# VH-VL binders against Acid phosphatase 1 (APS1), part 1

Every score and structure here is a prediction.

Target 1, 240 residues: Acid phosphatase 1 (APS1), of Solanum lycopersicum (Tomato) (Lycopersicon esculentum) (p27061)
Amino acid sequence: TENLNSHVFPRPLIIEYPEKQLRDELKCTTWRFVVETNNLSPWKTIPEECADYVKEYMVGPGYKMEIDRVSDEAGEYAKSVDLGDDGRDVWIFDVDETLLSNLPYYSDHRYGLEVFDDVEFDKWVENGTAPALGSSLKLYQEVLKLGFKVFLLTGRSERHRSVTVENLMNAGFHDWHKLILRGSDDHGKTATTYKSERRNAMVEEGFRIVGNSGDQWSDLLGSSMSYRSFKLPNPMYYIL
Below, numbering starts at 1 at the first letter of every chain, in headers, positions and changes, except where a header shows other numbers; Kabat numbers aren't used for antibody chains.
F, E and O stand for the ipSAE by ESMFold2-Fast, ESMFold2 and OpenDDE, each averaged over both directions (binder to target, target to binder). V2 = 0.75 x the mean of E and O + 0.25 x the DockQ between their complexes.
[cut] stands for letters that were removed.
The coordinates of atoms that the task and the answers printed are left out; those that the model quotes come from them. Centres of patches stay.

## First folded at step 4 (VH-VL)

Design c21 (from c6 with light chain G94D; framework fv_cixutumumab)
Fold by ESMFold2-Fast, scan of step 4:
Structure c21 (fold): chain C 240 residues (1-240), chain A 124 residues (1-124), chain B 108 residues (1-108)
Amino acid sequence: as target 1 above (240 residues)
Amino acid sequence: EVQLVQSGAEVKKPGSSVKVSCKASGGTFSSYAISWVRQAPGQGLEWMGGIIPIFGTANYAQKFQGRVTITADKSTSTAYMELSSLRSEDTAVYYCARVSGYDYVWGSYPFDYWGKGTTVTVSS
Amino acid sequence: SSELTQDPAVSVALGQTVRITCQGDSLRSYYASWYQQKPGQAPILVIYGENNRPSGIPDRFSGSSSGNTASLTITGAQAEDEADYYCNSRDSSDNHVVFGGGTKLTVL
């Protein structure tokens, strides 16, 4: 119950924010949280109302702060591990949106608002100019210096092996033990199935998967999981 | 192909400022960070700072904080370094150099391409 | 210490092997990159990520690291290798890039 008195106080200051913009920001923050916690069904594009949100996140301090945090935590974990003396302790890195950024490509394709075009993406890959993610390069160098063997496990096709090697080397990555790409036998498999099968093979060969870094849950979940997994954010696309 | 083209030599008086440009060609400008490194006559290389054009984020060496400003114009693929309160000790060749990556923690990534340098002389 | 220390000068006879060293605590955590600079010219990247060569760099150039020390080795030095050599690495404490003081290589 409110009793109004119209004759007492000076006009109050009115603070107005664009209601639609605020609602969209809250919805987009919620959407990204749900995506990053693996609670969303498979999807093809970002919500249209979140296009500006995703762009600002990817090119702004949010993305940078989160990849730095993930890298820092991974590095602290790596330093805490007692490595075996057999050289069989492994760190797995995904490539796209983990070691190499496709942000130049996605900046011309609305940061996830466009349906993925494999022909256009392949043309970008063939350029071999994807830049390194600096915090991941730091982690990569750190785990190598600590004595981990590094396996690179990517959903890229074997047909792109030579350009991927060239791009990785130009971006500052080197001395990996093995680079694993999709062969003909992997065509049509989900990333989860494909990466699980490759991790199973590593374990069967006697390797211990101590750490695993990736931007998709499909990089991290399934069989033969690492002792610790580190997920980089990626709100631009979803891989099964 | 990647090429970094720097502005011409400058002669400045003590207390003034200088602004040097670095125009990038070849590749996507947003794929690179641009650093500024100077070299005084007969001395070594000294990192001043750099910028990641797509983020607009600049990072500066502690020695130069407060008197160096690094900016980028994505529409012209040009990075700028402005140094204020010039002293005779600022006489040097100023290089721009590319870092292929998004590295806010500078130095994890090599300087793979360099401009030819801009000579800045501070004298009366 | 976040500084990188290099000897200011070193000499090598034509065709012999020379090793240029770079020392600093940051090298325990990060690999060094190496640059060659000739008079009046911009530096050129010769080694990065411990022992990787950019396209066009002769195979006589190699890199190594151990503890707090990184090394650039030139096996079978040629006259054109006479130059200043700089190492660089990251100073993680300050988000700074640090260069070594440079080593002047004279080929006798």
Scores: ipSAE 0.007, ipTM 0.525, lowest interface PAE 10.4, mean pLDDT 85

Design c22 (from c6 with light chain E50K; framework fv_cixutumumab)
Fold by ESMFold2-Fast, scan of step 4:
Structure c22 (fold): chain C 240 residues (1-240), chain A 124 residues (1-124), chain B 108 residues (1-108)
Amino acid sequence: as target 1 above (240 residues)
Amino acid sequence: EVQLVQSGAEVKKPGSSVKVSCKASGGTFSSYAISWVRQAPGQGLEWMGGIIPIFGTANYAQKFQGRVTITADKSTSTAYMELSSLRSEDTAVYYCARVSGYDYVWGSYPFDYWGKGTTVTVSS
Amino acid sequence: SSELTQDPAVSVALGQTVRITCQGDSLRSYYASWYQQKPGQAPILVIYGKNNRPSGIPDRFSGSSSGNTASLTITGAQAEDEADYYCNSRDSSGNHVVFGGGTKLTVL
């Protein structure tokens, strides 16, 4: 080590960071940031080196603090809106990883390290026991109280309507205006295409989509976007 | 154990229609989507369309839209594929195959159970 | 369909490793499933969702996916593996199912 008072000037025109200070955990934090900002190409599983990071994030305080913040900001926005007098101001909620948590299922599937298996997930859905995300339940109740009509827009199949209603009600969700699931004409469509088409239909019926809450960019982007979108974190999977 | 049992071979004249059946057993008939896949002699597999039985409506490959109708009868746990305006190039083995109906995320669209196939021959 | 491309034929010596590939832009967004078909028989699912094996499929069958390419690998090929192999996935829109043209595997 140099035992002299080293000058820090002149500084390089480009800031350089020592490689020795980069750790695997910082790589995974960076990966999650890039995932949540829609900067990665579509992906199918989390990086193997980030498996422990994602698990700790999902079951720890990080996930809870971030969903709390998103819901709190959405609530402040909702309070700031002057609703029309025609009852046509709408808040859309996605269901999975937005209102209901599938964390019990993903705990048996390494929190995103395994490729998604829709047959096994189907069996989990049929149990009807997914718990509520508490911060989303509070937001849900707040937008209802403020006079918004709530539309639930889910990628779940229409064949699961009954169990989805049962699960939502047992989890504390009530009084939605409409629950929209994938019908046969939606079979095979990407979530972006399907949800865009359903939002287009809402707008054509005369509704104003004031807010939209979801955990995937495919819940929020496309045509007929809400005035404000609120994205909950989800590093476990990506839906196109 | 899931089984898909298809109707017997058919010989049809050009311009006629054929209706092939696929009876499902084991599990809940309405729990899964059923697709139809055909294979002409010496050729590869070609997806025609599929149905989720509880809805009674279907999704079709663009090539077959207007000529194919896929239906389901929940009381008999049977799916049907009807192909109209038959041509000689419709001569093929027609398979029914099961796929998960839950598809809110990307998936490989796996056909985990297949019928044995129904041979349809279109000739004069 | 032409959306997923496979080489029409490939050969492997008994006991050796062979890789069959499936290429298409939709594979950047969706995993491929792989099917084995022997003459006069219906296809059998051997791999789905990148590298999942149905019950009863030998562990010598494995899958992989990178970019726009999916691969089926048979490690230590056996005589009974001689068959046609098809991949399938969703098309680029995600709205329809497409199959590759098939690869005939000959075990020498």
Scores: ipSAE 0.006, ipTM 0.450, lowest interface PAE 12.9, mean pLDDT 85

Design c24 (from ca with heavy chain S30R; framework fv_cixutumumab)
Fold by ESMFold2-Fast, scan of step 4:
Structure c24 (fold): chain C 240 residues (1-240), chain A 124 residues (1-124), chain B 108 residues (1-108)
Amino acid sequence: as target 1 above (240 residues)
Amino acid sequence: EVQLVQSGAEVKKPGSSVKVSCKASGGTFRSYAISWVRQAPGQGLEWMGGIIPIFGTANYAQKFQGRVTITADKSTSTAYMELSSLRSEDTAVYYCARVSGYDYVWGSYPFDYWGKGTTVTVSS
Amino acid sequence: SSELTQDPAVSVALGQTVRITCQGDSLRSYYASWYQQKPGQAPILVIYGKNNRPSGIPDRFSGSSSGNTASLTITGAQAEDEADYYCNSRDSSDNHVVFGGGTKLTVL
């Protein structure tokens, strides 16, 4: 209830913080938070002033603890769901920075400070040696044991299918229902549009997308979203 | 193809330390974790610990915590396992093996390539 | 303390099917990997995850998992399959790897 003895302010009454009390060491932590909450406009490289921060995060305990937490929470959710008797409950996994780590590649490319080089990245992909993210492999095996059908949905090109299958198998992944890569008709589409269209097709086929794991918001947002989405951190790059 | 080449056999006195090396194929070393597994004569396989070379961080089985140190040198693609305060029951073949995951929780992960083993004999 | 239990020995006639089992609470949550070890040699990975075979492993080797039990099946056993077989999995309590005690397979 309003008091009639109110005062009119010359401008809106807003909470103000003294700028000089803000510390520079928080800038990169704040930048990463904004990235992970989808509040930053599309970007091509990490801020130059945050290069050391991103490197320390990616090779230190921060990244490991956060991917462990996301995977553990996803596993608890998976265990809590009652699956249907028709075998149509699906968990979707993104591949890059979700199941497979490209950290060996990015360690030679300053952890996101260099503009993405598709030729060099394609050479890395063709080696088929990307290691598994251990917490994601654990989650993967848990959802399979619980009876989920697993769909792998990747922005990788269809021409990389053979090496991607070999890499996934060598990294410990198995028994997926379908591996979906970008075809020629997906040329020029954003990852959000491409992945939305593939999820739409799954729903039209009668599948229920119960869970979806990815490192980019473009893996998770759009149409035909999962009942629960689980986002792994990735401060090294942004995909629209 | 990945190869893991281990150092030669060692004979050590009780109370001393031994350091075993494992040299990996250079092109794949940074993409994998390396574990150490031992086998006493007539006994089964026993995991000691592992290291993720790209991070330089190691994890150890509780039984060996405080006695084992696992390190890696990325420039030579070599992992090391040092076991201190040797006892006669440490007589075993020590294997290095690679893991495709980047987690200390490796029970679900394959040890897909193994070194040929290094025999360590603890004898007075 | 978590552990994986294997029978110490099993025999199979040439050409017959044999199952080697691994039992432990961790197998309710994690798939086992299986290794073959011949005398004087390092172990080799024969099955990982539920039922995946590395390149070069014969298709007579297969894996299965149910409850707290994982199984390695060799269909049409050959003389060269005579070896010790080990399972391994995650020790959920201690966040580390645990191996079964091993099963010696004799091919008659």
Scores: ipSAE 0.000, ipTM 0.461, lowest interface PAE 13.6, mean pLDDT 85

Design c25 (from ca with heavy chain S31Y; framework fv_cixutumumab)
Fold by ESMFold2-Fast, scan of step 4:
Structure c25 (fold): chain C 240 residues (1-240), chain A 124 residues (1-124), chain B 108 residues (1-108)
Amino acid sequence: as target 1 above (240 residues)
Amino acid sequence: EVQLVQSGAEVKKPGSSVKVSCKASGGTFSYYAISWVRQAPGQGLEWMGGIIPIFGTANYAQKFQGRVTITADKSTSTAYMELSSLRSEDTAVYYCARVSGYDYVWGSYPFDYWGKGTTVTVSS
Amino acid sequence: SSELTQDPAVSVALGQTVRITCQGDSLRSYYASWYQQKPGQAPILVIYGKNNRPSGIPDRFSGSSSGNTASLTITGAQAEDEADYYCNSRDSSDNHVVFGGGTKLTVL
């Protein structure tokens, strides 16, 4: 190292990128990637500069291609599984932005740019008219036909049980083993804690959670995780 | 409830085109797939294709590729099916029907709401 | 490829039970839906999924599925049940909807 300073090193030790400013589309693609990989802290609204990006993603081919891909991969996994002979192999589905789309609501609320309004969202839920996500309906029917028991695990309140059942049936979903909503004892729990506790109960009852589909990491992470988890995209909102 | 109201009967000459409409009322038009199903006299049901209005993308049965065009106008809650190069075997009742989903991969049955049908007669 | 096969005709005596079958490879993966069509009318959905009836469909209609076969059962057939019955399902390879050829039910 005595002659270290006798030579000029042509490259800096620190990597420097020559372009400081990126187009908003690339910035928003990067933001969405960070959101979907669980690398972003909890947030309340999408970045304002990404409003057009999120709208185009949600109503365009991007969202559709990604929900198709994740549901197709889930279906291939489901077909590859050797089910037990006891009927205890389970697939869990989240409801909102997994089986039912609230896109009609969010289209009137700027696709995530507005702070969530629980009163207005509850009015939408009570209409019972949320359409099915077709890729998820296809997957749902496939796992039922393969012999999985289906549990529906939603952050919706028990007070919305009857309208949620009606909406799911009208959207083409049927023959689930159980629909689990938040009870009074679940008030104030994060979605991660609430859904972990319900999965713990399923395991204690002797069920094997083979697959789990949801749009939030809080649907998938925590205790008693499925053998495989499948995350649908959702850049419009974040749930703890 | 949701209602699908179709345009009236058409009599067309061979080689012409026909455009049938389907107006949806009740529910949210843009977010449900609308399919077109045809039935020739004394024959069974035949799926032609469908559209999801919010995405603006249509999918067609291979038999009708290149001859059928399905479109939607969200402002009037109306779906359209246009069939070109008409032949006598295109004489049929044409139904519009709603499916309960967003599926570009057209398997989101059931067809839970049906229009009353539009009779198209192709004769020389 | 993935066509659905139905018997073209079946008859049942008033008050008796009849079973209409639909067979196809797609039924290994997807449930069939069943439609009733009376002359001059649009089809109506009578059964979907494993064994679900839309609102307004009588209890005498039921569905079942096993392997590549789906069945529509009418217990205690009524004169008003005389109609054509169609099954439908998905063709997974083609991303398309397929219908069975239809079964004409005569109530004697």
Scores: ipSAE 0.007, ipTM 0.566, lowest interface PAE 9.9, mean pLDDT 85

Design c26 (from ca with heavy chain S31T; framework fv_cixutumumab)
Fold by ESMFold2-Fast, scan of step 4:
Structure c26 (fold): chain C 240 residues (1-240), chain A 124 residues (1-124), chain B 108 residues (1-108)
Amino acid sequence: as target 1 above (240 residues)
Amino acid sequence: EVQLVQSGAEVKKPGSSVKVSCKASGGTFSTYAISWVRQAPGQGLEWMGGIIPIFGTANYAQKFQGRVTITADKSTSTAYMELSSLRSEDTAVYYCARVSGYDYVWGSYPFDYWGKGTTVTVSS
Amino acid sequence: SSELTQDPAVSVALGQTVRITCQGDSLRSYYASWYQQKPGQAPILVIYGKNNRPSGIPDRFSGSSSGNTASLTITGAQAEDEADYYCNSRDSSDNHVVFGGGTKLTVL
């Protein structure tokens, strides 16, 4: 009848997103995602337009939930491992932004907006007051109780050894097998090269690198990689 | 060198609120978490919650959730614990204690420095 | 209620060794910390982590851990060691701090 023409099939539906609105809304979340997936070229500072985003992420629940997840997954993996009876199964931890948080320093230096200042950071390090990351301390204690040997592998200079030991102990970290810092022969090496060389030495000594925790891809990639690697987020800076 | 100095004793009526302070000295206040632990007369230690001053985020034991508020003022290096809807069972010594490290989900970190305690008495 | 179990009291003769225990499922994964509390005083930390002592704590205090049990050992107990001892750890949900009920140590 008269209303028969009201019952026609709809045309194919095409969903279109407002490109500019999506780019404006997602640019900083997208930037952080590509940073954490190692898709961004090396960089010195965060994008200025993402300064508030990075600050809110670092001091808010986002960072907390992500480091909790990484540490929980690492703990589950650690519990699944059948350790040898020789005491040579190793878990490696990076120090900065993995066991110790430099957030008090970065809160005074705009959470990655400022180009890294060696002199100012060294003053902060010498205070020996960097707090522990709680989820990493939990994992640290778990792997120790499971029987792993813990190696701490840091890009910090040997000249900071004593203050680094004091800071780690005050922050709740104890009973590591070795603490390895950069010597004079490591001057000018990328973190990837330096940490690869130190892992090679561990393997040559007969250790099995079962797990490795770090906040930079340079903590995890290269030669003599761990059986499994666990990467903590860090959008504030990038280390080659 | 680190010292935690707590506010003085309080006597409160049931249904009121109490706010206890804990001033840190001899160290960097924002570097460490501050927890609150209470002890009723003749009873054991009971964790109430804590705060990480750099984040401004507090975590509370389930028993106290909704009644306790823990805050920090970085400019005065002072942490506060406010307990509302007071009952006679809240009569206790309230301690502040420092915890090394960030623990968002609060674990068994050593409480390495303790305040001397604040006695809160709830009486009709 | 506490998820960490301690015996309420224990006695030791002067100069002898005593072991105070703390039991709970969380201790399978985490180390216990131990505190000494004397009447009218705040607790003080005596052992943390696997077997670490804060500065100023005598060598006679030591810690150990096996399975779901943590232990505080005092080797050669002195009169001044008479106190209440508390353990603490994470609860089974891994989201709260929990204390044991405390052990009153009497030095005979």
Scores: ipSAE 0.006, ipTM 0.498, lowest interface PAE 11.9, mean pLDDT 85

Design c29 (from ca with light chain S29R; framework fv_cixutumumab)
Fold by ESMFold2-Fast, scan of step 4:
Structure c29 (fold): chain C 240 residues (1-240), chain A 124 residues (1-124), chain B 108 residues (1-108)
Amino acid sequence: as target 1 above (240 residues)
Amino acid sequence: EVQLVQSGAEVKKPGSSVKVSCKASGGTFSSYAISWVRQAPGQGLEWMGGIIPIFGTANYAQKFQGRVTITADKSTSTAYMELSSLRSEDTAVYYCARVSGYDYVWGSYPFDYWGKGTTVTVSS
Amino acid sequence: SSELTQDPAVSVALGQTVRITCQGDSLRRYYASWYQQKPGQAPILVIYGKNNRPSGIPDRFSGSSSGNTASLTITGAQAEDEADYYCNSRDSSDNHVVFGGGTKLTVL
């Protein structure tokens, strides 16, 4: 009869949670989930309120456990594949934040809170001292042992080829079939377009892209996608 | 060949300080973290702290905070450990040990190469 | 917790299998590394990660991890395996390193 509290009750067809039950500390966990599921519009920097969260995640157990899990699952998939006898089964690896960590650079640039500085990042790249991601090195060695051809497909400029090869070898990577970097003709292309075009060329050459590992959706989506894609987390930056 | 070459044995008086060096060769110094681990006679291994030279960041075990300082000179590929206010219980072999930068930050801290150790004796 | 617990001593007969264990809450999140130390010598890394061996370490050494426990297994122990064995891992809170107390292995 009386309608005193009618507006307070959740509707049967709509789930609503009282605001007093929300956890403020989960805002950054929710933001990272949205980032990793490709549900966020393109962005330039992490939210300022999440700076401490991202730092703790990147240097703490969260990042370590997630990259270990992704690499373990990729390894299990790789072992399940029945390779052809023609040597044309390929695994693609992205380089930055997939095989090599730029965390030493980002530790001096607030783990994604600063707008990306191309000039300063290039200076870091030229040092050739980025450490390996251990779980990715293990996966890399596993897919080589299983008989996959390894293609390295990076958004790094062709001008950085020499130092990138040196860094990769010093970090423990070897015996890749091709290392593909951005040429002058790739200037201005999104990473999605550039990497799609390079994968198209691989398929046209007769290769089968069985697996693909990368930290950005732009490493994995587009045309000529792998049979299985494995995405490593990266909340520090976004590449279109 | 990767090797870590440590400075020679030291005999120090209580209350003084000691500075031990560790020179890295054969590998990429800047891509690795250097830790200091001590071992008192007949005792186990005890982590004191470490530094990632490329970051310039040093971390210390709580027991040694305020008494230990770990530094690195990138130009000479040398890490240093200075321990102040020495006591008789600081008598130990002090090792430097290397770990990949990635494994220092996120991994299980696998120390893949060790120096031969520097004996520090604190006696009056 | 940031402490790792090891039994202080264990014995194995020549040619038999021995399992050395390391226990601590940090092992739920991180793998242990294992070191062999002989008298008067620096430690040597024998196992790291789930079950990785550095170059030059015999294949009789293997590692395993389950829950809060990590184990080093030596299958077919040899006389030269007699040594102290230490585990280490990461402190889950502050990126600090912890070592186990060590296990003295005697090969009978």
Scores: ipSAE 0.000, ipTM 0.429, lowest interface PAE 14.6, mean pLDDT 85

Design c30 (from ca with light chain S29T; framework fv_cixutumumab)
Fold by ESMFold2-Fast, scan of step 4:
Structure c30 (fold): chain C 240 residues (1-240), chain A 124 residues (1-124), chain B 108 residues (1-108)
Amino acid sequence: as target 1 above (240 residues)
Amino acid sequence: EVQLVQSGAEVKKPGSSVKVSCKASGGTFSSYAISWVRQAPGQGLEWMGGIIPIFGTANYAQKFQGRVTITADKSTSTAYMELSSLRSEDTAVYYCARVSGYDYVWGSYPFDYWGKGTTVTVSS
Amino acid sequence: SSELTQDPAVSVALGQTVRITCQGDSLRTYYASWYQQKPGQAPILVIYGKNNRPSGIPDRFSGSSSGNTASLTITGAQAEDEADYYCNSRDSSDNHVVFGGGTKLTVL
């Protein structure tokens, strides 16, 4: 009914919680939902009371099922696209928590509850042993076979180029058209600004950004957005 | 360099079970998945199943479902494959092999490192 | 439906080019990996993805993929290339790996 908005109620609408035990169990599921929908951005700290929830989600069926679903939906979209004959249709992939998992690192650092240690993370990156996310590797191989050009767009610094290439290849990724890392001019920029500028450059070069996969809203939002975006979950950290 | 070290040869009676181990060294155990592949004498390679140690998740080929159990112990960097209700046709070399990555889509990954194999003979 | 098909045997003259093929519906979606196995030894990975070689694999080994077919090509075959070659890929059922039956390569 259209007239409902004109009614005046004698007291405000109050939403009551269920029993305490169920309420406590749901609070971390609720937190994950609102941050994944970008409703509480930016956030810098996982609620301490949700640390066990985040761990269980990341190593359990929840995370796996959700990345599988995102990959599946992206693959169906990719198959539906009529590619141009000029070879300028592009799929962009973020690297960290999109193609490569840093979960082995985070499993030794309480899944993001510890303050980020750039020295220790750098040592992990330099090992070049981050495992592939299998659902993303499946999608990656599928878009390559369909004839998309693949661009890898990462917040990693140019100083990590060689080890990143080695890690990606060892993890099963190959035949990308371009791997774009942060140059000196990109240091200090938000990921949103940096990735928007790189996508702007792609469009100016005549590429069509048909798809874009990433785990952060900063991978997907901003200027020169893809025709369709596919966001993988990541409750461990937030990148502006 | 990554190395997978398998347990020694086993001789088992029909109807019993066998448990083969695969100890990983070089690299992070939780950075990959382990699959088990067998090869009967003069035959080809046959995938049995695999496990993702960090998730504790195992997947099995339908032929072996109900008879095979694959487990992993992160503290010892060791994966295990237990095959029950053994019959003569289970006589084979059993390999463990590493897959860089972890997900249900095992066939999207190469088996980049292999153990040397464990011979299991089923006879009375 | 869920199978990868390889010819059981193929021969090549020393120094010549040979192509080993793997065929199956899963190859329309996924790249095949190729393994070399010599008698009494574990398989070793020689090609993965479209055309990638692990370190230590000679550049005479290459891969290609088209439609439902993946191919391993050895240019300038050498005596030490004599072995069984297996392809693998994803089964049509999403949770499984499937291997081809293997191709025995004889270098004449």
Scores: ipSAE 0.014, ipTM 0.599, lowest interface PAE 8.6, mean pLDDT 85

